# Designs tried in a protein design chat: VHH binders against ORC1-type DNA replication protein 2 (cdc6-2). Part 7

Target 1, 379 residues: ORC1-type DNA replication protein 2 (cdc6-2), of Methanothermobacter thermautotrophicus (o27636)
Amino acid sequence: MKGDKRRDIRDILLHDETLFRNMNAFDPDYVPENYRYRESQMEALAVCIRPALRNGRPVNAVILGSCATGKTTAIKKIFEMVESTSEGVVCCYINCQLHTTRFGIFSQIYSKIFGHQPPETGVPFSRIYQTIMQHLASEKRALVVALDDINHLFYSKNANKVLYDILRAHEVFEGVRTGVFAVLSDIEFRYALDKNVDSIFIPQEIVFPPYTREEVFNILRDRVRVGFYPGVISDELLERITDHTMDTGDLRYGIDLLRVCGNLAEADASPVIGEEHLERALKSTGPVNLIHTVRTLNENEREFLRILADAGEDMTAGALYELFRESTGSSYSSFNRIIEKLEFLRLIDTRLTGKGVRGNSRILIPRFSREDLRRCPGF

## First folded at step 4 (VHH; framework vhh_gefurulimab)

Design s49 (from p4 with A50L)
Fold by ESMFold2-Fast, scan of step 4:
Structure s49 (fold): chain B 379 residues (1-379), chain A 121 residues (1-121)
Amino acid sequence: as target 1 above (379 residues)
Amino acid sequence: EVQLVESGGGLVKPGGSLRLSCAASGFTFSDYAAAWFRQAPGKEREFVSLITWSGSTTYADSVKGRFTISRDNAKNSLYLQMNSLRAEDTAVYYCAADSTPYYDLGEYDYWGQGTLVTVSS
């Protein structure tokens, strides 16, 4: 023992007076016990999984909804309910923003089934795939895989391969029962399936509509009830957090804002969250959707966005390509793939000007401001 | 570790024939689906033909009836027999292998460096 008098740091770490009853309530991965306003979606998900509990094949689904409509929460909640009911169904949730390769996705499935990572060296994909499917066949277990933000797999050209591998496993491994929940954050995203995938996928469509302001307020209040002690935040201040959440269109923003406010109040040794804590939190948090999306981009994709943002208005693809080529040396083919990816990620929109020009010109429309982009890491 | 090496490319006259070979090291073709792709100057890479682990074959419409894909598991080699060659067959030809025997088309796990085929008088 050195007798360290680091009172300020140690007191912060060891202080037992807290505003948080359960800080996990503000975690991005938190699954609430009471999940309101999604009863019909929960029922549709249950109907898709129900055959797997009765020795049948799960029904595939495409789950559609803009960012922060509760898709991820609903999937995680139904998966928890199913697995608490039966060991006969393996439910695997995969975030395709983090796992973009076929190997990465099946490593997640492997880890869910066996409780440890597969060996990364000297083991071909076919061995991992075979081990998974043989286990499912021998144990007579069904597999349901949720591919969240599957848009990322379509851009990487891995979506059809992954879907084929999961959905056609029964052709080699007799008795294997699999299903996929493909999650799309962009309601307008048009995915293209290879014919051999399209013929077997045949998904049910489950739509998650935007929450109303009243629903957002009540969801945030539910998180307050679980996460904070009584009286930590007033309904009036929560109304203001709700207003800011509605402005962003992202429920995660409101949840994170509550966490930050709580931490700031606790650091001030305040027993309540006040207006001053909200003001400080608002200054420290940027547009959450843009920040998370931009974090996944490579340097050429980021350069594309910088050029577009600096223009201050819509640009033709041709005009942007000339500037982009000067900065990156990239081919027109590579440039077009960036347009496709950024459009899929809802960072830009594209429109054809063919009516006014006797050639097909594309107009690139940013879905962000220069100031919002500058709040992102690496810009 | 894993490597694919193409050979057999060269200059050939229209109507002629050419046989491409692809040798694998670090894995066995019998456990993989294997394919030929080609890329002409200024064009995107396009699918030519594939053979699955079971021996089933698929061909692009542009080469069907003229090209034949085969493999020799004992020699761990993939072949593409090209007959009735046309000027539009001029391209760099790539050997590709996929660890998934069930997926007929798409991006492949392993690629060779390519071999040039020029069809010209």
Scores: ipSAE 0.000, ipTM 0.245, lowest interface PAE 14.9, mean pLDDT 80

Design s5 (from p4 with S99L)
Fold by ESMFold2-Fast, scan of step 4:
Structure s5 (fold): chain B 379 residues (1-379), chain A 121 residues (1-121)
Amino acid sequence: as target 1 above (379 residues)
Amino acid sequence: EVQLVESGGGLVKPGGSLRLSCAASGFTFSDYAAAWFRQAPGKEREFVSAITWSGSTTYADSVKGRFTISRDNAKNSLYLQMNSLRAEDTAVYYCAADLTPYYDLGEYDYWGQGTLVTVSS
């Protein structure tokens, strides 16, 4: 309590003296009403779905763009608009980092259609699949499935089977109309498709280019206008947040940085976000966050990161598994679960090298510097 | 409730053949990798063979060319065809399944109770 000049938690809770007009504007899942710089992409997505609204089949799409180019936001926005227009089209967004199995993906589709989960045990895949397709046929509803970050399905060898099951349903269930939006960061996946999938998929390519610095500034300013009261942050300070966002290549970083700055200013009982709040926010989103995240990991997960950090370059999953198995005695299955967890925690990225063989086809890319990891306790 | 039930074990003479079956229930067998392990008296459990959801197979060096793993997804069943059996193949054989569609040597979510194979006389 001595000379800190900060409010205690009770004062913050009892007095609604907030800088935030709408905190939701800074959520990763927020879909803005004013969605700029993606008009042509939105139009292309609409053209792909439009036939489904006219009792025809939707057009398949491949959605290409690096991380944080607005792909997910555009898909969610068009799906919301379509479902608000007609009950005759079911739009299902699936994050393939979270749902990697055929059963898991079709359980999400089932839940979207029926409003409840299928039984987890005792029900074969074929029954869930038949229930979905029979419903779509009998109710004359079209299905559009967005498979976001579909590379995870290629890692698990489920991509071709899932695509086949969705795209060829009409061959067994008369009148079923389906389409897929496959979302990829930067790999050419034509070589990974089986012939029986490649022949039916025939997608329209929709490219989401990187945002320019000016576009990033304007997007962040739009979020400020929705999320904060007028005068909370200066354009000068927002320019600096934009610079840091451009350095990371991830728009979400800038949006989260605004949220953190607002929370720090509010804790200080400041009516504005100042330079000191940005300085503290930058420290909390850097190596300190890495130390905190690494602290939650078990011994095997830490050994994985140590092996990766000791490499002079990006490693293939196969090469890392050889070293990891020597150190831990762990199975390949357990190793893959670690990859999924570390990717979810944003400690690593993965990409396919092309043809490859099993786990050896993946490259593991650390999202941390070797120096920063070595500064963590236990490394 | 997830269950794996092995059958087909028994007494067989050296050079003989035997087919093991594993019946899966309570989950969508077709989505997951499955494997056979064995444990001989007084020894640790060892890997025999694995099959991915897509049908890709892996074999221990000791059984390559003699054993064949297969699956029937319509019947939710896993099989192990054992040919040219030897006295050293005597063991309790276990069926195992993993929630991961990749090959696995030990971190399985589901295990059967085992079926005894004796190769003698």
Scores: ipSAE 0.000, ipTM 0.136, lowest interface PAE 19.4, mean pLDDT 80

Design s50 (from p4 with S56Y)
Fold by ESMFold2-Fast, scan of step 4:
Structure s50 (fold): chain B 379 residues (1-379), chain A 121 residues (1-121)
Amino acid sequence: as target 1 above (379 residues)
Amino acid sequence: EVQLVESGGGLVKPGGSLRLSCAASGFTFSDYAAAWFRQAPGKEREFVSAITWSGYTTYADSVKGRFTISRDNAKNSLYLQMNSLRAEDTAVYYCAADSTPYYDLGEYDYWGQGTLVTVSS
């Protein structure tokens, strides 16, 4: 843009009562144009996909890192770049917290390829799978599937089936070229791969280390520069948002705090985000991971959490089961499976005590507050 | 509802032959991949052979050239022709079915109850 024209636009924008230059910058699904501190990871992902652009098979990858280390953003960024470069590679991102079944995962792949969902009733899985693989073979298109938080598939015992279906498709459908990016937060689940899957998978390992506080501050500042008009938030207030973000270990929390602060300031007709807006945002913004995790739960698992939240902290398993049985009619074995799942998902902790029937008892400790749970849909 | 029933197992001498059959009911067999697995006492379940709905076949290295898998969709049946049997082939043989073309995986959707094959002189 020319300087004079940009100056005139700036003058016009000073009459705007909105704080947001681009609200999309604070969207959880936003992919920034400038993605810092992950250059080597982006390069490694590009190297894995590169053969697919040259009529070869993509290279499989295991992507390792704790929550909120930029894994999802990096994958979406490289997929966007690849698809803008060639129609010969289909890049499918799947959140395994939302899609835990073989049928569900291949329905997402189907929708990405064809632009509409497959028939929901009366169609066997084999028809969806066949339609996908025949399309890839006939159109000479490669498929790269990112299975984000694949730990959820390992818990459901579906991971090996899904990986096998994707990685060995070429043995049934001649000319099909596929690859998988398996995103793991826990290295132990890498060793849960079946021998026959592991022998074919042969992944490149790509590690996403934790961001430093300085890097988190700079990333949030980049989002502020894209999303807000100049002067909307001070560096001092952004430092405080950075501190809260570091306490949660989740970059998405800081990004959502900025969005909520902006909305609160706008509702108050304030030209700037002040300390009062941050204090109100901190009361209204729950952990983003809790909302996403809770969304994957069935009604009995949600009822378990509601009872635990309402009964308060450190409830015994026996006491909770009595209330749970009254509400759901479920067996104790079903109840125990829920405990195992929720503990695995880090929604609860369990401890043994010397208090209870026959010298021991389990204590259930929620990793959420009643207030945080009530911010989740359906609670 | 869904059922897989194996038959044809028994006692056979080394170098002998057996044909195993598996009858499928309660689902559309022709839409499923099918496989044979075996489990010897004190060992884990081992893949033997698989056939996809498209007719592609896969064999474990230990049985290649000796065993032949086939299917008859009109009869909802899966077969395993076992030739040149060895003492090491002694196991309970299981029929399995899956909606995808799986090989070597022990986590198929549907399983039979098994049929015992004993190779002994």
Scores: ipSAE 0.000, ipTM 0.266, lowest interface PAE 15.3, mean pLDDT 80

Design s51 (from p4 with S56R)
Fold by ESMFold2-Fast, scan of step 4:
Structure s51 (fold): chain B 379 residues (1-379), chain A 121 residues (1-121)
Amino acid sequence: as target 1 above (379 residues)
Amino acid sequence: EVQLVESGGGLVKPGGSLRLSCAASGFTFSDYAAAWFRQAPGKEREFVSAITWSGRTTYADSVKGRFTISRDNAKNSLYLQMNSLRAEDTAVYYCAADSTPYYDLGEYDYWGQGTLVTVSS
């Protein structure tokens, strides 16, 4: 019976040797120099922006693809290339999960143009909007706004207003040239737009298909070459990380798994990432998208997901509500708001049973496994 | 304390004319686009006309050539001159103001309480 020797936390923090050549390579926001398997998408984005570099209007686009298909990376890369080429085009990337209001979105555009936040007190939205558009007109600059995860604006009922504000600015401010890249995961995007918005938007559609296993392996290997020193991880271990990434359907999971493995090996003062580090990382890491989404949920929303996961697969809304009511005491109206929110967040899908003798029932379809949910903090 | 107050509504015979006014207070009216909407009994609110901060105008097809929208920024006022009125023009007319024109959305930042226009013999 020996007491366990705990690692010295100070030694972990002050360790001089690193396995990481560039830790930023494992951040979801990292824009790689070598962006493979998206050449046609990059060309389509360039075609949309090209008129703005030639004193014309940008072409609007709808960028469609499942979560983690490289949409955000492609947009940030093309925006970087455009801004390095010309000061005559302002490229503004906005994450609509973080900025859900008209004021919030235009504050981001303002900050991109002027390098500081707009005054918070005593200034109405109209003045901020006018300041932006007058600047663009007077300086003869085009504006391209990427509204990433635009579904959040539809949820807050701000999507049509924001799109009108950007796309119709030239009707109020002569010579203003604007374009929007609307990014979403839902193939039914066009049916969510007001007819008046759809008539002026007229987007080029750019599809980001899912990556193949070979493509995922090569992307992860590219991140290893940038982020780690040579020899830190074997191709055999990277193949295993690729398999786990493919199981989740989320490239960000594999990237984060590499980061966690590197940190664990470094904490152990190991010169290489070994199988032990991968096994420990797998116990602490769930799918990145599921983990981040679940962290935003309250206890009642989490209980909803636990009941659905425990059922094995699909449940009717009525059957789940009976169990949910017993656990939480919540009303049916509160329960329906949870369904709407979780469907919006792409954690569940719903469908009707069709022509039933007693009318239609909703079926709730989980977009996660019980095992994936268990890997999330608090589950 | 932003407020829009409509006036000038009333009873008018078919073929007649009427001028509506909207007085803006509590904000810098010259910085806003403004619009007129109407709502007939038992129907949804519909767009009538809009004017930008710079004075550019837009009209619904049903009123084009008969109605004229105008503004006086010095008086913080919006106007709607209605000519050749028809029974179908009977509605409550609403003044609205926003940073940009939202022609058919009905989602403006500020709304008046409305003024009734009745076109009947």
Scores: ipSAE 0.000, ipTM 0.339, lowest interface PAE 13.4, mean pLDDT 81

Design s52 (from p4 with S56L)
Fold by ESMFold2-Fast, scan of step 4:
Structure s52 (fold): chain B 379 residues (1-379), chain A 121 residues (1-121)
Amino acid sequence: as target 1 above (379 residues)
Amino acid sequence: EVQLVESGGGLVKPGGSLRLSCAASGFTFSDYAAAWFRQAPGKEREFVSAITWSGLTTYADSVKGRFTISRDNAKNSLYLQMNSLRAEDTAVYYCAADSTPYYDLGEYDYWGQGTLVTVSS
């Protein structure tokens, strides 16, 4: 009867011991209530969106900065503030590493507006596009789209189409008001937008500089305050996590270390995170940028990386293609497209070994270790 | 299954006229922008004319005033009326369609097989 059910429920309740007050605080997508050290950037973003709240067009922006969570956090936070202020502005954040096609991007916009995915296969792009723009026109809503890591769209040759489709919608759909925030994650590549795009886009430039060590420590401490119960981690241990975070240059690494440390301490039934938990976490927490980048790869691209990593040394393209063809059955043209994509994503470098005459060969150089790749899910 | 089929090409003397047709099937033609491109022997494909889904038209400078693009959505058809033809108009003419409302992006999703136009002597 009910006595057996009561025992099962009681056992579950007795096993619910947690160090986490809010596990979501350690999610890389978490938007903190108190967002420090980006006040001028937040103001610049607000100035760009402000006209949309007053029946005007938003101002387009190019957002520049290294791979840090600050750009994404600022965009998500301003979008949340705008949408909480007015239903008249639709704010859509799109990760271009995940959505590289015109159809994929507009499916994300559609889902943001209507709360469900577009109809299944068989609906043409034109129907999705018309449905979005007719809704915006009839409801007198503005649309602001953040295209995070837009370099992926330029590589896929979809950037001009996507930007023109968004920015020129008013030419066909009277009264539609749109804007784009183009995010360039890697300043090292010094990518410039096409002149024709710039003539329509006319963006404001917003720069996100690197965080200082003190700022990183305070950001991580803010996450600890939200995510853990008081006393779960010492400031001394948090200083060490900050040092490791600074060494990687990626705030996400420190946030993930905190999550892993909490999980390890909880598994040990420890009421606090100790040095032993950090030591074990450092062995299991891989480079966050590599993990996120490899998640966007298809199975053939992943197999390419596995073969390259397993060699543990510089491979010729010819030698890798022989192994790749054997495992995937892929054509040489498909193989070359993978090289171009992975080089663009900065996962590999290529060099020529030729003696300046016929017989030139490409050497493929991994930008990751085999151990780092093996820490990625599915490797 | 999306298909574009061109017709109406042939041999014509300088100063003559031809009308090209493009029949669209497998999609709702009225939702698409459409264009004509041409490729002369040994040259790259060049833009000739385009029409939006609403009927707004644009023309390459070399054909402006001589060629007229039009569409008939009820017949799922695109047309190119070519007048005052010149030897340099000799090319394979391609019909193209794109699901965007715009025609000046330089790339189109769907292409026909082409129809040969020869302007000689």
Scores: ipSAE 0.000, ipTM 0.349, lowest interface PAE 12.1, mean pLDDT 80

Design s53 (from p4 with T52Y)
Fold by ESMFold2-Fast, scan of step 4:
Structure s53 (fold): chain B 379 residues (1-379), chain A 121 residues (1-121)
Amino acid sequence: as target 1 above (379 residues)
Amino acid sequence: EVQLVESGGGLVKPGGSLRLSCAASGFTFSDYAAAWFRQAPGKEREFVSAIYWSGSTTYADSVKGRFTISRDNAKNSLYLQMNSLRAEDTAVYYCAADSTPYYDLGEYDYWGQGTLVTVSS
């Protein structure tokens, strides 16, 4: 029983001393009050929503940009500003990586409007949809739905149905006013739209270009100023966090790295974040995106990853399929669909062997370690 | 396994009435849009009527005011009440169900085999 009072876990958890002025500043979902480098995008979003504040229909938008270019932050910020201005517009942000079904998406809309979830069992989709649309019609409220990472809905073949349900609601429920912000990273969704959806969508295109290193440093520095007390982290250490963030191409990595550094320093009862805390954080922060991604996978997709991780770094598709078939009973067609999905999600890479020779073998290359996967729930 | 089975077709005189039924197994009409289509000899298949999961209905201009679409969720059945029948209503009538709960995408996932309606004196 080690009796160091400064290292007692209960004392650490309950102690009033903290490095964090506002811990929420380091959540990737945090919407900063001062949002720089996206002024023209914010104005374009405002122009799309403005008609809804004046009893008109919102303008649909396609929001384009690679992962972590500030698309999610901009949408959440404009939605907050709109809802603070009027109760006549319902702004619903939906992450399509988490909600891939028609029922799931409309349950999120329902919860946003009514403040509680619909019953999970015994309620048909038709009742939830009718309740939503009748409320919007009777209360004369507009609905704006942001479908973030809508490519996941296209993958699940639910995108056209969801877009149809939202965009054509006015044809069944007179006076309902709806709009969609479709957010995309790397998919040509316009080629996947049904003619009936494409004819009514007619979106404004809003592009989010990549941040420069200087912009990333300044964004992280703004988060430090809001989230930590003065002097908790040096600009020199923040430069190093910026370099690691640039290497990943994902701003969320840098934000999470700051949160982890702060927690480690606080656990050590240190008044500052030092280089030691950064070194430890770099080892623990990497699997955060992996954990989030694997949560969206079904049992067969998870079994695929377990087999691949247990076999080491390189494995042929044929060899993995034999083990996968034995454990799941799945067809080769289902197996190939999993390969396509996991490659799309950047969890694996595929390479052909015997180039120019008949009998193409595929090698499956994991973008994760067995240790990283073991840190994920259910592995 | 999803099946739609139409019944109620037959020979009827002009001005007469007929009720078509469509029974579903492995599928529930209450949650999805369902429709009636028809195909007359030598013509393309045409839309007749749809009922949405909400209970809202739509009709082709040629049948509006004469035909009524309805469903019975307890019996899991779709109906088409046809009144004031005309010679031009002669066709094979098909029951169709779409997994989309709103409007007609033209992408019906489930189709019946059809039932013949002949309007002749």
Scores: ipSAE 0.000, ipTM 0.214, lowest interface PAE 15.9, mean pLDDT 80

Design s54 (from p4 with W53Y)
Fold by ESMFold2-Fast, scan of step 4:
Structure s54 (fold): chain B 379 residues (1-379), chain A 121 residues (1-121)
Amino acid sequence: as target 1 above (379 residues)
Amino acid sequence: EVQLVESGGGLVKPGGSLRLSCAASGFTFSDYAAAWFRQAPGKEREFVSAITYSGSTTYADSVKGRFTISRDNAKNSLYLQMNSLRAEDTAVYYCAADSTPYYDLGEYDYWGQGTLVTVSS
């Protein structure tokens, strides 16, 4: 499979003076050609989409895994493969953290199909929906929608409505063929679905286990080989970036550190990335951004982070609420809005528990180190 | 089957007292947050008081200082002690339990049938 035909702009502007062979390798949206450690998951996704290439309905899937397990990359890669194979299948990736409403979700589908946004004013949801479904029926195109981090749709109470609208479109629009890849944490998915959605969804379960430290190092090394000229960064320094990446639990953090280090070294006219560039990158990406973000928070939001930081480990929402309510007197609805805001600001992640916990419960995971948070004013 | 059964409602004069009880069965009550809600004739259901699995309490401003929520985990029971009752406290009182153990308050899937409290002279 061919990678994106992106060009490093610095290679155009600078004759052999850049450290970057391909700066696009460090973009969050970059899909590598050599995607490894996920071969069985890629095969399972392909099996789900395959019927759509043969005038059948795609198979629905539930994609399970904690943060930074390669779910988004796998989905984007299979979608590129499918669309390069046939124009008869529309593959739409939607980040539900950004698009939490029925209108928002279907505007993304509309834009993917037609290449422009739907009209901003005067158009009701039903018209956008009808336009999409009539196009799919008339052009005999299948639609596969990946709802990444679908937990946000459940929190906004839109998940069942969106799933119903996609999965049951054929009941109103004859010949429409649709499928959904619902991406979420390790949770008992059936608990969250309405009966009328559960009866038609019938998904394949595809599990993405956590990457090991060795796998993270190798993935980052692959990005280095694509993105930098040989010798720009040592394996020793890459090991340190891997350690920081493991501390955050997010592969994207390590990829961003590499980009920032490269830019800083290039600004210094250094032929290599040194330890000083990593030290500066850690200060510019983590602590400074954290301090500025924390300064925008009110006292209750800051108290939330203090309690989480003092725990020193991941904490359940219930356990944190007990301590939070004692110190602030805040209601559960106020507490829940704080979780949503802090998650949106990328200060915390939430994971829903499955086996081993009675019912569903949220685990709160800080995105930045506890030490970095404690260095902020008022902590 | 999860079940919540309220008792203790009745007619009381302004300034009087009543104690409501709620008996829980079919689940490990001690692991769950629980709450009291009320609904007056012609009004929407409103929050009265809540108690977490650890025993921490929250009260609506309208009842703070007059009502006391408590739990007895050994008896799988929730209580609401209502003092200095006013005509405005007249409502059907409902017991509720959070749907998830150790989860936050406000996610109530388990509800009782209600018990009527009438405050009139």
Scores: ipSAE 0.000, ipTM 0.105, lowest interface PAE 21.5, mean pLDDT 79

